# VH-VL binders against TSET complex member tstD (tstD): the designs that were tried, part 17

Target 1, 154 residues: TSET complex member tstD (tstD), of Dictyostelium discoideum (Social amoeba) (c0hlf1)
Amino acid sequence: MINSLLITNNNGNIVFSKYYSNINDEKQSEYEKLLYQFTKDEWVNSKNEKHLVTEFSGYITVFTNVGDLMLFLCGSEEMDELALSDVFFPIIESLKDICKKKGVTEQNFIEQIPKFILYLDEIIQRGHLDQVQLESIQNYSSLKHDQPIKKDNV
Key: E = the ipSAE of ESMFold2; O = the ipSAE of OpenDDE; V2 = 0.75 times the mean of E and O plus 0.25 times the DockQ between their complexes.

## First folded at step 7 (VH-VL; framework fv_oberotatug)

Design q14 (from q11 with heavy chain R102Y L109Y; at its last look DockQ between E and O 0.32; V2 from the best seeds 0.00; counts 0 for: pae E 2.3 > 2)
Fold by OpenDDE, look of step 7:
Order: sequence, then structure tokens, then C-alpha cells
Structure q14 (fold): chain C 154 residues (1-154), chain A 123 residues (1-123), chain B 107 residues (1-107)
Amino acid sequence: as target 1 above (154 residues)
Amino acid sequence: EVQLVESGGGLVKPGGSLRLSCAASGFTFSYAWMSWVRQAPGKGLEWVGRIRSKTDGGTTDYAAPVQGRFTISRDDSKNTLYLQMNSLKTEDTAVYYCTTGYYYSRWYYFDYWGQGTLVTVSS
Amino acid sequence: DVQMTQSPSSLSASVGDRVTITCRASQSISNYLSWYQQRPGKAPNLLIYAASSLQSGVPSRFSGSGSGTDFTLTISTLQPEDFATYYCQQSYSTPRTFGQGTKVEIK
């Protein structure tokens, strides 16, 4: 089962997090902090969208850089690297698709997070891989409410 | 454009009840985590509570001062958030804001706010 | 609960000034810290999230820094519209908690 998906900017700041297990906020926050510290030295090696794999806090974690973002996908011990990659791939493709007009930057991604949530909901359901093909993800997402959040603050 | 519009505020006596509503538009409400934040006159901001999206379990959390007295609920079919306030106290007097943000998970900041609705609890 | 303490509670400044506001958490909150601006009679607006990330649409004169327990909001060049009350807020744990606020007034 998938445990979590985390997305950070180049400074390690959380931009997006999704958990599929039932843990409290403090534990999640602590996990994120420690995971960042554990993997930050490998970020340079995650360029060119290479999938890096590590085990952290009992979770197999696949992580990579996409544009200005770092993505972390964590799974339970019963999931191997290949299984996680099968999930990670459509997530990356979805991210690229959503940001295709302006590129995968922190700012552009933030603007597209509502759409990303819809795509992610098609890819992972109840912690399990569901949709894999981008076209299917797009089609099924389009059948749901897809009203983006648009607002400029101040 | 994201819009949050609170309603239902007013004057109520201590021990009374009041129900606030927040009409949401401009985003996919059913995926959004929603929160209430209040501000007593001339005071700072105080988190009241939160309700998760159905996809994230639809569970609620409350601040200790309102625990057991306030109930947050939602009607996704109406894009409406509610705050049922029972056993109101004078210290509950505040402007109540409906809020949302990066609404999808526990990673949540209050980047969208309504105009607020004033609740006055006085004898 | 995590307590958030801002400093100062109020300050006087002039247009063009550099303004710095600090926020301290009672325990480490990593980077789960946001800053809000509230003008009189208005709802708060998010300025900074994740300690140092600028919210979309917010002028670049605003910046946030810090991690763990100590955080700072900086306005590099104060503008007339920046006279307001500012709040920090932690999203590390539940309940969410705010600082007491810092009022930036005209000198």
C-alpha cells in the first residue's frame, strides 16, 4: 500500500503532501522533516528525473526531481521498487501534463494543485494503484468536478 | 474565482445556539478541507476547527475551547460548510471566518478567507 | 499545543523602511509556518507559507525565513498599504495556533 506522496521545492519546503494512512499531524510533520534530512544529500543525483530509492522509517521511498520540485513516494514494506515506480511514473506524467503550458515550477504547480488532486485521485485510490495511463487519468478526471482554485492574494 | 461567504451571525444569549453557514464557489468543494477561524473584537486569530474532505475521511478536529459545543459539518451537494454552535458563552463572541487553502490534505494553509460573520454572545 | 509568540507586538515605521517581525514556536515546527496580513476591517491574507515560500500574488518585498522554532517575516521596503497587523501560524500540529499578532503602524 502507498503510504504517502510528498512534493517539495528546491529548498525542501513542503508544497504538497498526501497521506493514505491514518496518522496525526505531528507524526506526519516529523516524518516529513526527517525524510528531507535523510535524502537531501541525494537530491543532486536525482536530476534528469532519475528514480532514487531508499528505505526510511520502514517505508520504501522512491524520489526524484521534476523541474523545480522534488517528489517522494513512500510505500509499505510489501511494495518493492518496481511496484512503487509503477505508481510514481503516472504521477510524474500527470505533473508534467498539468504544467505543460508553463513548465514544472513551484509557482506553476501550485496553481494547478486542484487539478493535480483530481489526477492523483484517479492514480491512487485507498492507497492502491488504479489508473496508470495518462489518457485514462485525464478522461476519468474530466468526468468529475474540475473547477480550479484561482486567486491572487494581496 | 474562489469565494467564501459566511452567514448566520447575530446576537444570542449565553447558553443559546447558532448555526453559521459558508457558501463556497470557484473551486471543487468536495475535495477541499475547510476550517473555521474566529477573531474576538480587537484580538488575534483563533483556530476553531477543521473538517476534512470525504476522500480524506471527512473527519473533524476542534479547538479545546469549543470541543463538545461546536460541530462542523458540510454539504458537498450544496458547496456549503456549517458551524453549529451550542451552549454559547460570552467568550465565543467573535467574527467567524470560513477558510480553505491547499485543501486536499493535512498540508493546509488558510489562503482563502470569507469576509466573516459576527457572532455576539451577550445577556 | 504549540504556542506561537511574535515580537514585537507593535512597531512604528515609515514608508521605505525595512521591517522585521519574528515568531517563535514553543517547540520545533520544522517549516510548517505561515504569515498572514490583516488590514483593519478585512479578513487575513496569506503572505508566506512553508516558512519561506511566497504566496502567489504577494509582492516580492515580503519574505520569510527560519526553521524549527525561530522564524522571521521581512518587508524590505515598507509601502503605504503594508500598515496592518501580521500573524504567524503553525500548521505542524493540531490545534492550529497563531501568534498574538504584530501591528505595524505609521511613525
Scores: ipSAE 0.463, ipTM 0.852, lowest interface PAE 1.8, mean pLDDT 90
Fold by ESMFold2, look of step 7:
Structure q14 (fold): chain C 154 residues (1-154), chain A 123 residues (1-123), chain B 107 residues (1-107)
Amino acid sequence: as target 1 above (154 residues)
Amino acid sequence: EVQLVESGGGLVKPGGSLRLSCAASGFTFSYAWMSWVRQAPGKGLEWVGRIRSKTDGGTTDYAAPVQGRFTISRDDSKNTLYLQMNSLKTEDTAVYYCTTGYYYSRWYYFDYWGQGTLVTVSS
Amino acid sequence: DVQMTQSPSSLSASVGDRVTITCRASQSISNYLSWYQQRPGKAPNLLIYAASSLQSGVPSRFSGSGSGTDFTLTISTLQPEDFATYYCQQSYSTPRTFGQGTKVEIK
């Protein structure tokens, strides 16, 4: 089970966050502060590097930069690095896809957050521990989002 | 262009009720966390409460002075935020603002504000 | 609740002056601090987020600094449109809380 996804800008400021557990705002803020403090020096020395992995408060966290953004995926319970990486890779590819030719920047990503949420929900809902085919996610996300889908009958 | 337009303000007696609406456009309302902030005449800003997006659980949080009397709700099909105010007190007299940081984060800052709607609670 | 105390409550200044407003939190809030400007008769608008980051479209004469409990908003060269009330706001915890405001008046 995934505990959280955080996306920050180059200054460590939260651009997007999703928590899959019920923790209060102060605990979320403390976690975000500690995560940035623990990883900030890795950012300056690890640009264009592979994914980094660490253990934070007993949970495995994978993180990397993509363009001007830093992504953090934290697993709940004893989710291992391989399982996290299988979820992390499709998330990264989705972020690259929604930003396309303009590149992954804070402003481009913000404009595309509605589409990113659709990709993210599909990845987590359909196979949070399994490899997910990006093309299937892209086809689903091309449908008109924002319009509710209801059953044909009551 | 993001727009937030509040309505439903007016004069009401203590103990009465009033429902405010905030019509939203120019963004994907269903993914946004929405907040109410109020300002008593001649006074500072006071956070009233918020409602999360449905995808983030749809839950609400309130400031202590309004807890149990005010209810925040949303209708994503109408792109509308509501504030139901019950058991109104003279201390609730204020301009009420609808606010959001729509896609940035659930609670970090408010970069879009409506024009406000005045609620006056008096005998 | 985190209490936010602004200083001064008001100040008088002339066009061209450097203006400094401070905000103190009752506990550490890291950099989860925003500054808002409210011109008379208008809704507030965001100036600074994350203590020191300038919001899009805000003139560079505005700057923010600080972390933890002590924060500062600076207007390097005051302009006629800057006569307004300024508020800080913490977003570290619920409830969100604002400072009492600082009114910047024309001298």
Scores: ipSAE 0.538, ipTM 0.786, lowest interface PAE 2.3, mean pLDDT 83
ESMFold2 (binder alone), look of step 7: mean pLDDT 91; pTM 0.931

Design q15 (from q11 with heavy chain R102I L109Y D111Q Y112H; at its last look DockQ between E and O 0.04; V2 from the best seeds 0.00; counts 0 for: pae O 8.5 > 2, placed apart)
Fold by ESMFold2, look of step 7:
Structure q15 (fold): chain C 154 residues (1-154), chain A 123 residues (1-123), chain B 107 residues (1-107)
Amino acid sequence: as target 1 above (154 residues)
Amino acid sequence: EVQLVESGGGLVKPGGSLRLSCAASGFTFSYAWMSWVRQAPGKGLEWVGRIRSKTDGGTTDYAAPVQGRFTISRDDSKNTLYLQMNSLKTEDTAVYYCTTGIYYSRWYYFQHWGQGTLVTVSS
Amino acid sequence: DVQMTQSPSSLSASVGDRVTITCRASQSISNYLSWYQQRPGKAPNLLIYAASSLQSGVPSRFSGSGSGTDFTLTISTLQPEDFATYYCQQSYSTPRTFGQGTKVEIK
């Protein structure tokens, strides 16, 4: 299962967060603070790397930078790196798609968050892993902006 | 353009009840966390409570002075936030603001505010 | 609960002055702090989020700094429209809490 998705700017400030597990606000804030402290030195050393994996607090986290943003996908103890990557790649492609040719920047992403939520909900159905092709998500979002997101390809 | 419009304020006696509404437009209301903040005349701002989006569980949190007396709810089909206030006290007298940070589910920054509605609790 | 202590309660200043307002949290709140401006008779407006990030459309004369427990809002060259009350607010934990406010008045 997916525990959380965090998207930060290059200073580690939260731009978007979604938690699929029940933890209170103070514990979420502490987790975000510790994750940033744990990974900020790795950011300097991993600037050109596409995907990174770490274990933090007993959970596997995949993270990478895309444009001005850093993305973190944290899984439960049941998730390994390969399973997380299968979810992570479609999320990254969705982010690139909503930012289009303007590039992935904090301000461009913020303007597109409503569309991003649609993509994210289709990819991660209520904390359950469901690998969905990006094209199907785009077509559904284009036709049904205020309707249920779920789409069956076959 | 994001708009938040509060209504339902007025004069009520101690022990009475009042229901406030906040009509929202210009954003996808169902994805937003919504909050109430109040300001007593001549005083500072005080957080009253919040309601999460449905996708984040739809749960509520309240400040201690209103816990058990106030209830926050939402109707996503009408893009409307509600505050039910029961067992009102004179110290509940304030302008009540509807506010949101829209789609930053963890962050409680108040990017958008309504103009407020006045609730006066007096004998 | 996290208490936010804001200082001063009021100050008098002239157009062009550098103004500094401080906010102290009763426990570390990392950078989970925002600043709001409230002009008389108006709703508050967000100025600064995440301690130091400038909200879109806010003039660059406003800046925020600090982390942990001590935070500062600075107005580098005060303008006539900046005479207002300023509030800090923590978003680290629930309940959310505001400072008591700082009224900036014309000298």
Scores: ipSAE 0.432, ipTM 0.768, lowest interface PAE 3.2, mean pLDDT 82
Fold by OpenDDE, look of step 7:
Structure q15 (fold): chain C 154 residues (1-154), chain A 123 residues (1-123), chain B 107 residues (1-107)
Amino acid sequence: as target 1 above (154 residues)
Amino acid sequence: EVQLVESGGGLVKPGGSLRLSCAASGFTFSYAWMSWVRQAPGKGLEWVGRIRSKTDGGTTDYAAPVQGRFTISRDDSKNTLYLQMNSLKTEDTAVYYCTTGIYYSRWYYFQHWGQGTLVTVSS
Amino acid sequence: DVQMTQSPSSLSASVGDRVTITCRASQSISNYLSWYQQRPGKAPNLLIYAASSLQSGVPSRFSGSGSGTDFTLTISTLQPEDFATYYCQQSYSTPRTFGQGTKVEIK
C-alpha cells in the first residue's frame, strides 16, 4: 500500500503532501522533517530524474528530482521499489504534463496543485495503484469533473 | 481491435541467438508497457521481462534466468516489441508471448496477449 | 523472489459446480495479484486483476478475493468453457512470478 507522497522544493520545504495511512499531524510533520534530513545528501544523485531508493523509518521510499522539485513516494514495509516506481512514473508524468507550458518549477506547480490532485486521485485509489497511463489519467480526471463517477457506484 | 503478433521463433542450437518480434496494433503503443512471458512445453507460465513506456522512462526489468542474456527493446515508430536472446540454453525452450495491459476507460481494463511463438533450443 | 503456491494442482468438477482455487504468496503482496485462464494451445487470458477486479468482458461468475498472502479465485457456477488451467500471478515485486497452475477437469 502506498503510504504517502511528498513534494518539496530545493530547500526541503513541503510544497505538497498526501497521506494514505492514518497518521496524525504531529507524526506527519516529524516524518517530513526527518525524511528531508535523511535524503538531502543524496539529492545530488537524483539528477536526470533517476529513481533513488532508500529505506526510511522502515518504509521503502522512492525519490527523485523533477525540475525544481523533489518527490518522495513511500510504500508499506512489504512493497518493493519497483512496485513503488510503477506508481511513481505516472505521478512524474502527471507533474510534467501539468507544468508543460511553463516548466516544472515551484511556482508553476503551486498554481497547478488543484489539477495535480485530480491526476493523483486517478493514479492512486485508496492507497493502491489504479491508472498508470497519462492519457487515461488526463481523460478520466476530466470526466470526473464532468460527472460524478465513483468506482463504488459501478 | 488490439492485436499482438509474435514472430521470429524457431529452432536454434545451444549457445545460439534469436530475436523475437511482437507487432502491435489497435492501441497507442507508445503509452503502453510491454512484457514477455514464456511457457515451456507442458509447464507453467514464466515471466521473462518488461519494458516500460518511453514516458515512463523506457526502463527494463528481467527475470534472473535470462538476466544478462536477453534484452527487451521497443521501436515505437514501428509499434514493435523485441526480445533479443543470446547464449540460448535448452531450458529456454518455450512458447514466448508478448503482453500488455490497457485501460480503455476508468473502469475497463484489458490485458492482451499474442498467440505466442515457439523457440526450441536443441543440439 | 516471491513464490506463489496454488491449491489444488488439479481438480475435477461438473458443470454447475462451485469451484474454488487458492493462491498463497510467500510474502505479502498486498492486492497485486492476478488470475489467468489458459486453454490448451491458447494464450492465457486475464480474469482478475488487483485481487478482486474483474477484467472487462469476463463473466461475473468469476470472482477474486484476498489480500496480503492468501487469495482465492471462485467460479460460482462452472460452465463447459471453464475447464482449463488457471494461474495466479503476483505483480507486487520483480520478478513477477506465477503459481504452478490449477487444472480444472471435467468429472
Scores: ipSAE 0.014, ipTM 0.586, lowest interface PAE 8.5, mean pLDDT 87
ESMFold2 (binder alone), look of step 7: mean pLDDT 92; pTM 0.947

Design q16 (from q11 with heavy chain R102I, light chain S28D S53N S93K; at its last look DockQ between E and O 0.32; V2 from the best seeds 0.00; counts 0 for: pae O 4.4 > 2)
Fold by OpenDDE, look of step 7:
Structure q16 (fold): chain C 154 residues (1-154), chain A 123 residues (1-123), chain B 107 residues (1-107)
Amino acid sequence: as target 1 above (154 residues)
Amino acid sequence: EVQLVESGGGLVKPGGSLRLSCAASGFTFSYAWMSWVRQAPGKGLEWVGRIRSKTDGGTTDYAAPVQGRFTISRDDSKNTLYLQMNSLKTEDTAVYYCTTGIYYSRWYLFDYWGQGTLVTVSS
Amino acid sequence: DVQMTQSPSSLSASVGDRVTITCRASQDISNYLSWYQQRPGKAPNLLIYAASNLQSGVPSRFSGSGSGTDFTLTISTLQPEDFATYYCQQSYKTPRTFGQGTKVEIK
């Protein structure tokens, strides 16, 4: 099962977080802080959207740099790095798609977060991979929701 | 435009009960985490509790002073948030604000506020 | 619980002044810090989220900085409408907690 998706800026500040398990705020916050610090020295190698893999706090974590953002996908012990990568790809593609007009920057992403949430809900449901094709993600998200969660995020 | 409108406030005796409502519009309510924050007259802000979206489990959290007495619930079909207040105390006297936050970023909580509804607990 | 301590509790300033308000958390809260403005008889309005991000519609004279335990709200050039009470709030840990507030008064 997928545990969480985290997106940070270049400074390690959380921009987006989604958890698929019931953990309290303190544990989440601590996890977020430590995960970035644990992986920050490897970011230079994450260029070109290469998927890097590590084990942190008992979770296999796939992470990469996309534009100005750092992405972290964490899975339970039963998931291997390949399984996580399979989930990670449609997430990255979705991120690129929603930011295609202005590029993947922190500011642009924040503006598109409501749409990203819709896409993400199609990709991951109840901690499991569902949709993987961008076209399907787009189609299903558009059919299910016609109103943004929040229009002004910046 | 995001809009939050609280209702249900009023005068109640200690030990009494009151139910507040918050009507939401201008955003996809079912995806939003919702919270209650209160402010006693002339005092600061105090977090009361939160309810997560159904997609995030729909679970609730409460501040210690209201734990066991207050219940937060939501009706997504009506875009309405509720605060059931039982065993009210004089120290519960406050303006109660409905607030919204998006679950994808925890620091987005309370980004929108209603104008509040006054609850007065007095004998 | 995370305790939030603002400084000062109140200050007097004039239009055009640079105003600085500080907030200290009892523990490291990363960037999970927001600043709110509350005018008398009104609901609070979000000014800054994630320690340094300006909320949509908020004038650029407002800025936030800090991470970990020490945070700062700055008003570069105080305007008449800025006389209000300001609160910091942490969202690092439940329960959410607020600073005691800083009242900015006219000198």
Scores: ipSAE 0.048, ipTM 0.717, lowest interface PAE 4.4, mean pLDDT 87
Fold by ESMFold2, look of step 7:
Structure q16 (fold): chain C 154 residues (1-154), chain A 123 residues (1-123), chain B 107 residues (1-107)
Amino acid sequence: as target 1 above (154 residues)
Amino acid sequence: EVQLVESGGGLVKPGGSLRLSCAASGFTFSYAWMSWVRQAPGKGLEWVGRIRSKTDGGTTDYAAPVQGRFTISRDDSKNTLYLQMNSLKTEDTAVYYCTTGIYYSRWYLFDYWGQGTLVTVSS
Amino acid sequence: DVQMTQSPSSLSASVGDRVTITCRASQDISNYLSWYQQRPGKAPNLLIYAASNLQSGVPSRFSGSGSGTDFTLTISTLQPEDFATYYCQQSYKTPRTFGQGTKVEIK
């Protein structure tokens, strides 16, 4: 499942983060530190929004540059790169859409964060609904213990 | 223009209760994490707790000295943060600040501060 | 919890002096450290975030450095308005914790 989205400036400072698991702050901080250390030398190779992939600590992360921002989408080990790309590309397009007139810069993105959150929630929720719908079909003879639509726990 | 305005402070006896409010404006309150920080007279800053935005789960975290006695809540329709303080002790005497990093919840959590409201717990 | 220890607890300085305040964390907190200034009777103001980044509107005489466990705040040329108490604060893990403060007074 999708674990997190991180957006940084070109110096590696976090501009936006969203974690979809109940991982504590210390584990989030550790992941962010390792992500920077493992990817910083490859950031020049992500130019023009060709995405790169890295794996560490049991997670797979796709990342790319858009304007003066770096975007990182992390998934659990059961996701492959293609599944991550199906979520990642709409997120990238949403970022470009909210910043289009002024360009993708840190300042412009910050001003548009409320709109970005709405786009992001729709993209992630659509993926969650698709997963829940598939699991409901596969488990036809059993009712789930929880509500039919909910955010997954890792 | 971001503004945070605390209210509800005053004098109470030990064992009493108060509810503090923080009125917020100038940003999309519902997407922000909000925190309370206090400062006893002549002392340093102490984190009291925080509440996450609904989009980040709406959960709360508290410092150990207030766990079980204080409750942080929010009303996004009123752009208002609350601190319910029960079973007050003299050690809770402090100026209470409402603070936020708006959307930079991990790095900028204390970017904006209110003016503070004084709570005095004394016989 | 992460304990934040500032030194010195207070100091006296003259206008024009270079002032350095240190903050030590009880564990590695990467660069998840901020510095605040509090003038008497006022709410704190954020000066530095992510260890070394100057907040908008803060004079360039302020700077921060460090990573891991040891951090410094430097005021290159102390001004009359800089007589205040300074706090470091870590955001690496919950609960958020502050240093005990460093009071900068007029000599």
Scores: ipSAE 0.525, ipTM 0.778, lowest interface PAE 2.1, mean pLDDT 83
ESMFold2 (binder alone), look of step 7: mean pLDDT 91; pTM 0.928

Design q17 (from q11 with heavy chain T28I T55I R102L; at its last look DockQ between E and O 0.05; V2 from the best seeds 0.00; counts 0 for: pae E 16.1 > 2, grease 19.7 > 18.9, placed apart)
Fold by ESMFold2, look of step 7:
Structure q17 (fold): chain C 154 residues (1-154), chain A 123 residues (1-123), chain B 107 residues (1-107)
Amino acid sequence: as target 1 above (154 residues)
Amino acid sequence: EVQLVESGGGLVKPGGSLRLSCAASGFIFSYAWMSWVRQAPGKGLEWVGRIRSKIDGGTTDYAAPVQGRFTISRDDSKNTLYLQMNSLKTEDTAVYYCTTGLYYSRWYLFDYWGQGTLVTVSS
Amino acid sequence: DVQMTQSPSSLSASVGDRVTITCRASQSISNYLSWYQQRPGKAPNLLIYAASSLQSGVPSRFSGSGSGTDFTLTISTLQPEDFATYYCQQSYSTPRTFGQGTKVEIK
C-alpha cells in the first residue's frame, strides 16, 4: 500500500500532499519537515526517470525532482523499492503529461491539480492491484470507477 | 487470454471509404487506450492513431498522413474499436493492426496485437 | 516528429551468432524506447520496453541498452526462431514513430 505522496517546490514548501493513512495533522507536518530536511542535499542530483530511495521512520520513500518540483512517495511497511517504483513512474509521467508544453513548474502544476488528482486516484488504485496474483487480475473487467479519469498526453 | 480480432478489410478504389472493426476480449476494454498501426506490403510499421478511454476523455490523436480522413471510435458496450477511413489513397494500402497495452503503466506500449486486416486501395 | 533510424537495414547471420542492431532518435527520448520482433506473416511482438526492460516471456538472450538518442538491441546467441524483422519505437512524443526495421536473415 501507498502511505503518502508529497510534492514540494525548491524551497521545501508543500505544493500538494495526499495521505492515505489516518495520520493526524501534527504528525503530517512533522513528517513533511523532517523528510525535506533529510533529503534536501540530494535535491540537485535527482532525475525524473531515475529516483533516489531512503528509509524514513521504518518506511521506504522514493523521491526525485521533475522540473522545479520534488516528489516523494512513501510506501507502507510491506512495500519495497521495486513495488514503489511501479507506482512512482506512472505518477511522474502523469505530472509531465498535465504540464506538457509549458514544462513542469509550480504554477503550471497548481493550475492542473484537479486533473492530477483524477490521474493519481487511478494510479494508486491500480498500484494496489499490482500486488495481486495474475490470476486474480483476470477478473478485472468488472471493475468500475465513480469519477472520470483524464489524461492529456500520449 | 487477451484477444484482438480485426475485420472489415478489403479492396476499394481511391476516394472510397471503409470501416474497420477490432473485437476485443480478455481485458477491461473500457479502461484501455487503443491504437491502430499499419504496415504497407513489404514496408515497416507506421502508427495511425489512438483513442483514449472514455474515463480519460475519449479523445483521439492521428498521424499526419491520415489526419482529417480517418476517425477512430469505440463502443465500450460491444468491446469494439473502429477505424473509419474516408478519402482513401493508394498510399493507405496496408495491413491494419489494432493494439493495446493492457496493464496501466503500459498504455503507451503495444503489448498485444491483432492478426491484422488487409486494406487494398487500387484503381 | 521524432525520426527513428535503424542500422543495419538487413543482415545475414548464423545460428549461434551474436547480433547487434542499433537505433538512433533524432532527439533525446530518454528511455522511452521499445523493441518489437515480427516473424514473417505474423503480427509484431513486444521484446523490450523502457530501453532495457525485458518483456515477460521473452528469452534472456535478448537485451537492450541505451538512453537519450542511441539504443542497441542485442541477441547473444541467435536461435532459429529469431530470424525476423526488428523494429524500435519511441513513445516519448506524439506521433509514435518506428524505425524502418532490421531484417535478420539466415546466412
Scores: ipSAE 0.000, ipTM 0.493, lowest interface PAE 16.1, mean pLDDT 79
Fold by OpenDDE, look of step 7:
Structure q17 (fold): chain C 154 residues (1-154), chain A 123 residues (1-123), chain B 107 residues (1-107)
Amino acid sequence: as target 1 above (154 residues)
Amino acid sequence: EVQLVESGGGLVKPGGSLRLSCAASGFIFSYAWMSWVRQAPGKGLEWVGRIRSKIDGGTTDYAAPVQGRFTISRDDSKNTLYLQMNSLKTEDTAVYYCTTGLYYSRWYLFDYWGQGTLVTVSS
Amino acid sequence: DVQMTQSPSSLSASVGDRVTITCRASQSISNYLSWYQQRPGKAPNLLIYAASSLQSGVPSRFSGSGSGTDFTLTISTLQPEDFATYYCQQSYSTPRTFGQGTKVEIK
């Protein structure tokens, strides 16, 4: 089972977080802080969307840099790096697709987070991989929701 | 445009009950975490509680002062958030704000606010 | 619970002034700190999140800094519409807690 997906900016600020386990806010905050500190020195090696793998807090974590963002995917004990990568690919593709007009930057991603949530909900359901093909993700998300999660900011 | 409109405020005696509503629009309500924040007259802001989206289990959390007395609920079919307040106390007197976190991020928990509804608890 | 303490509780300033407000957490909250502005009779508005990130639509004269326990909100050049009460808020743990507020008044 997938434990969490975290997206940070270059400074390690959490831009987006999704937890599929039941943990409290404090534990989440501690996890995020420690994860950033643990991986920040390796970020330079995660360029070009290379999947880096580490064991953090007893769980396999796959992480990579996409544009101005860092992505962290953490699995449960039974998941290996290959299984996590299978989940990570459609997430990265979705992120790139959502930001295709302006590129994957923090600012652009923030504006597209509502759409990202829709895509992510198709990719991962109840902590398990569901949709993996971008076209399917797009189609199913559009079928389920006729409008964006958030309207344009005024 | 995101809109949150609170209603249901009014005057109530100590020990009484009141139910607040928050009508939401301009976003997919079912994906949003919702919260209540209150402000006593001339005082600061106080977090009351929150309810997660159904996708995230729909669970609720409450501040200690209202734990056991207040209940947060939601009707996604009506895009409405509720705050059931029982056993009201004078110290519960406040403007109650509906807030939303539209993103799966703690950073945006209070990025949108309603204009608030006044609850006055007085004998 | 994490306690948030703002300083000062109130200050007087003039248009064009540089204004600095501080917020201290009772324990480390990393960068899980937000700043809100509240005008009289209005709901609060988010200004800064993640300690230093400017909320969309907020003027660039607002900035936030700090990490751990000490945080600062700065208004580089105070404008007439900036006279209001400002609150810090931690999102590190539950319950969410606010500072007591800082009222920025006209000198």
Scores: ipSAE 0.414, ipTM 0.840, lowest interface PAE 1.7, mean pLDDT 89
ESMFold2 (binder alone), look of step 7: mean pLDDT 91; pTM 0.931

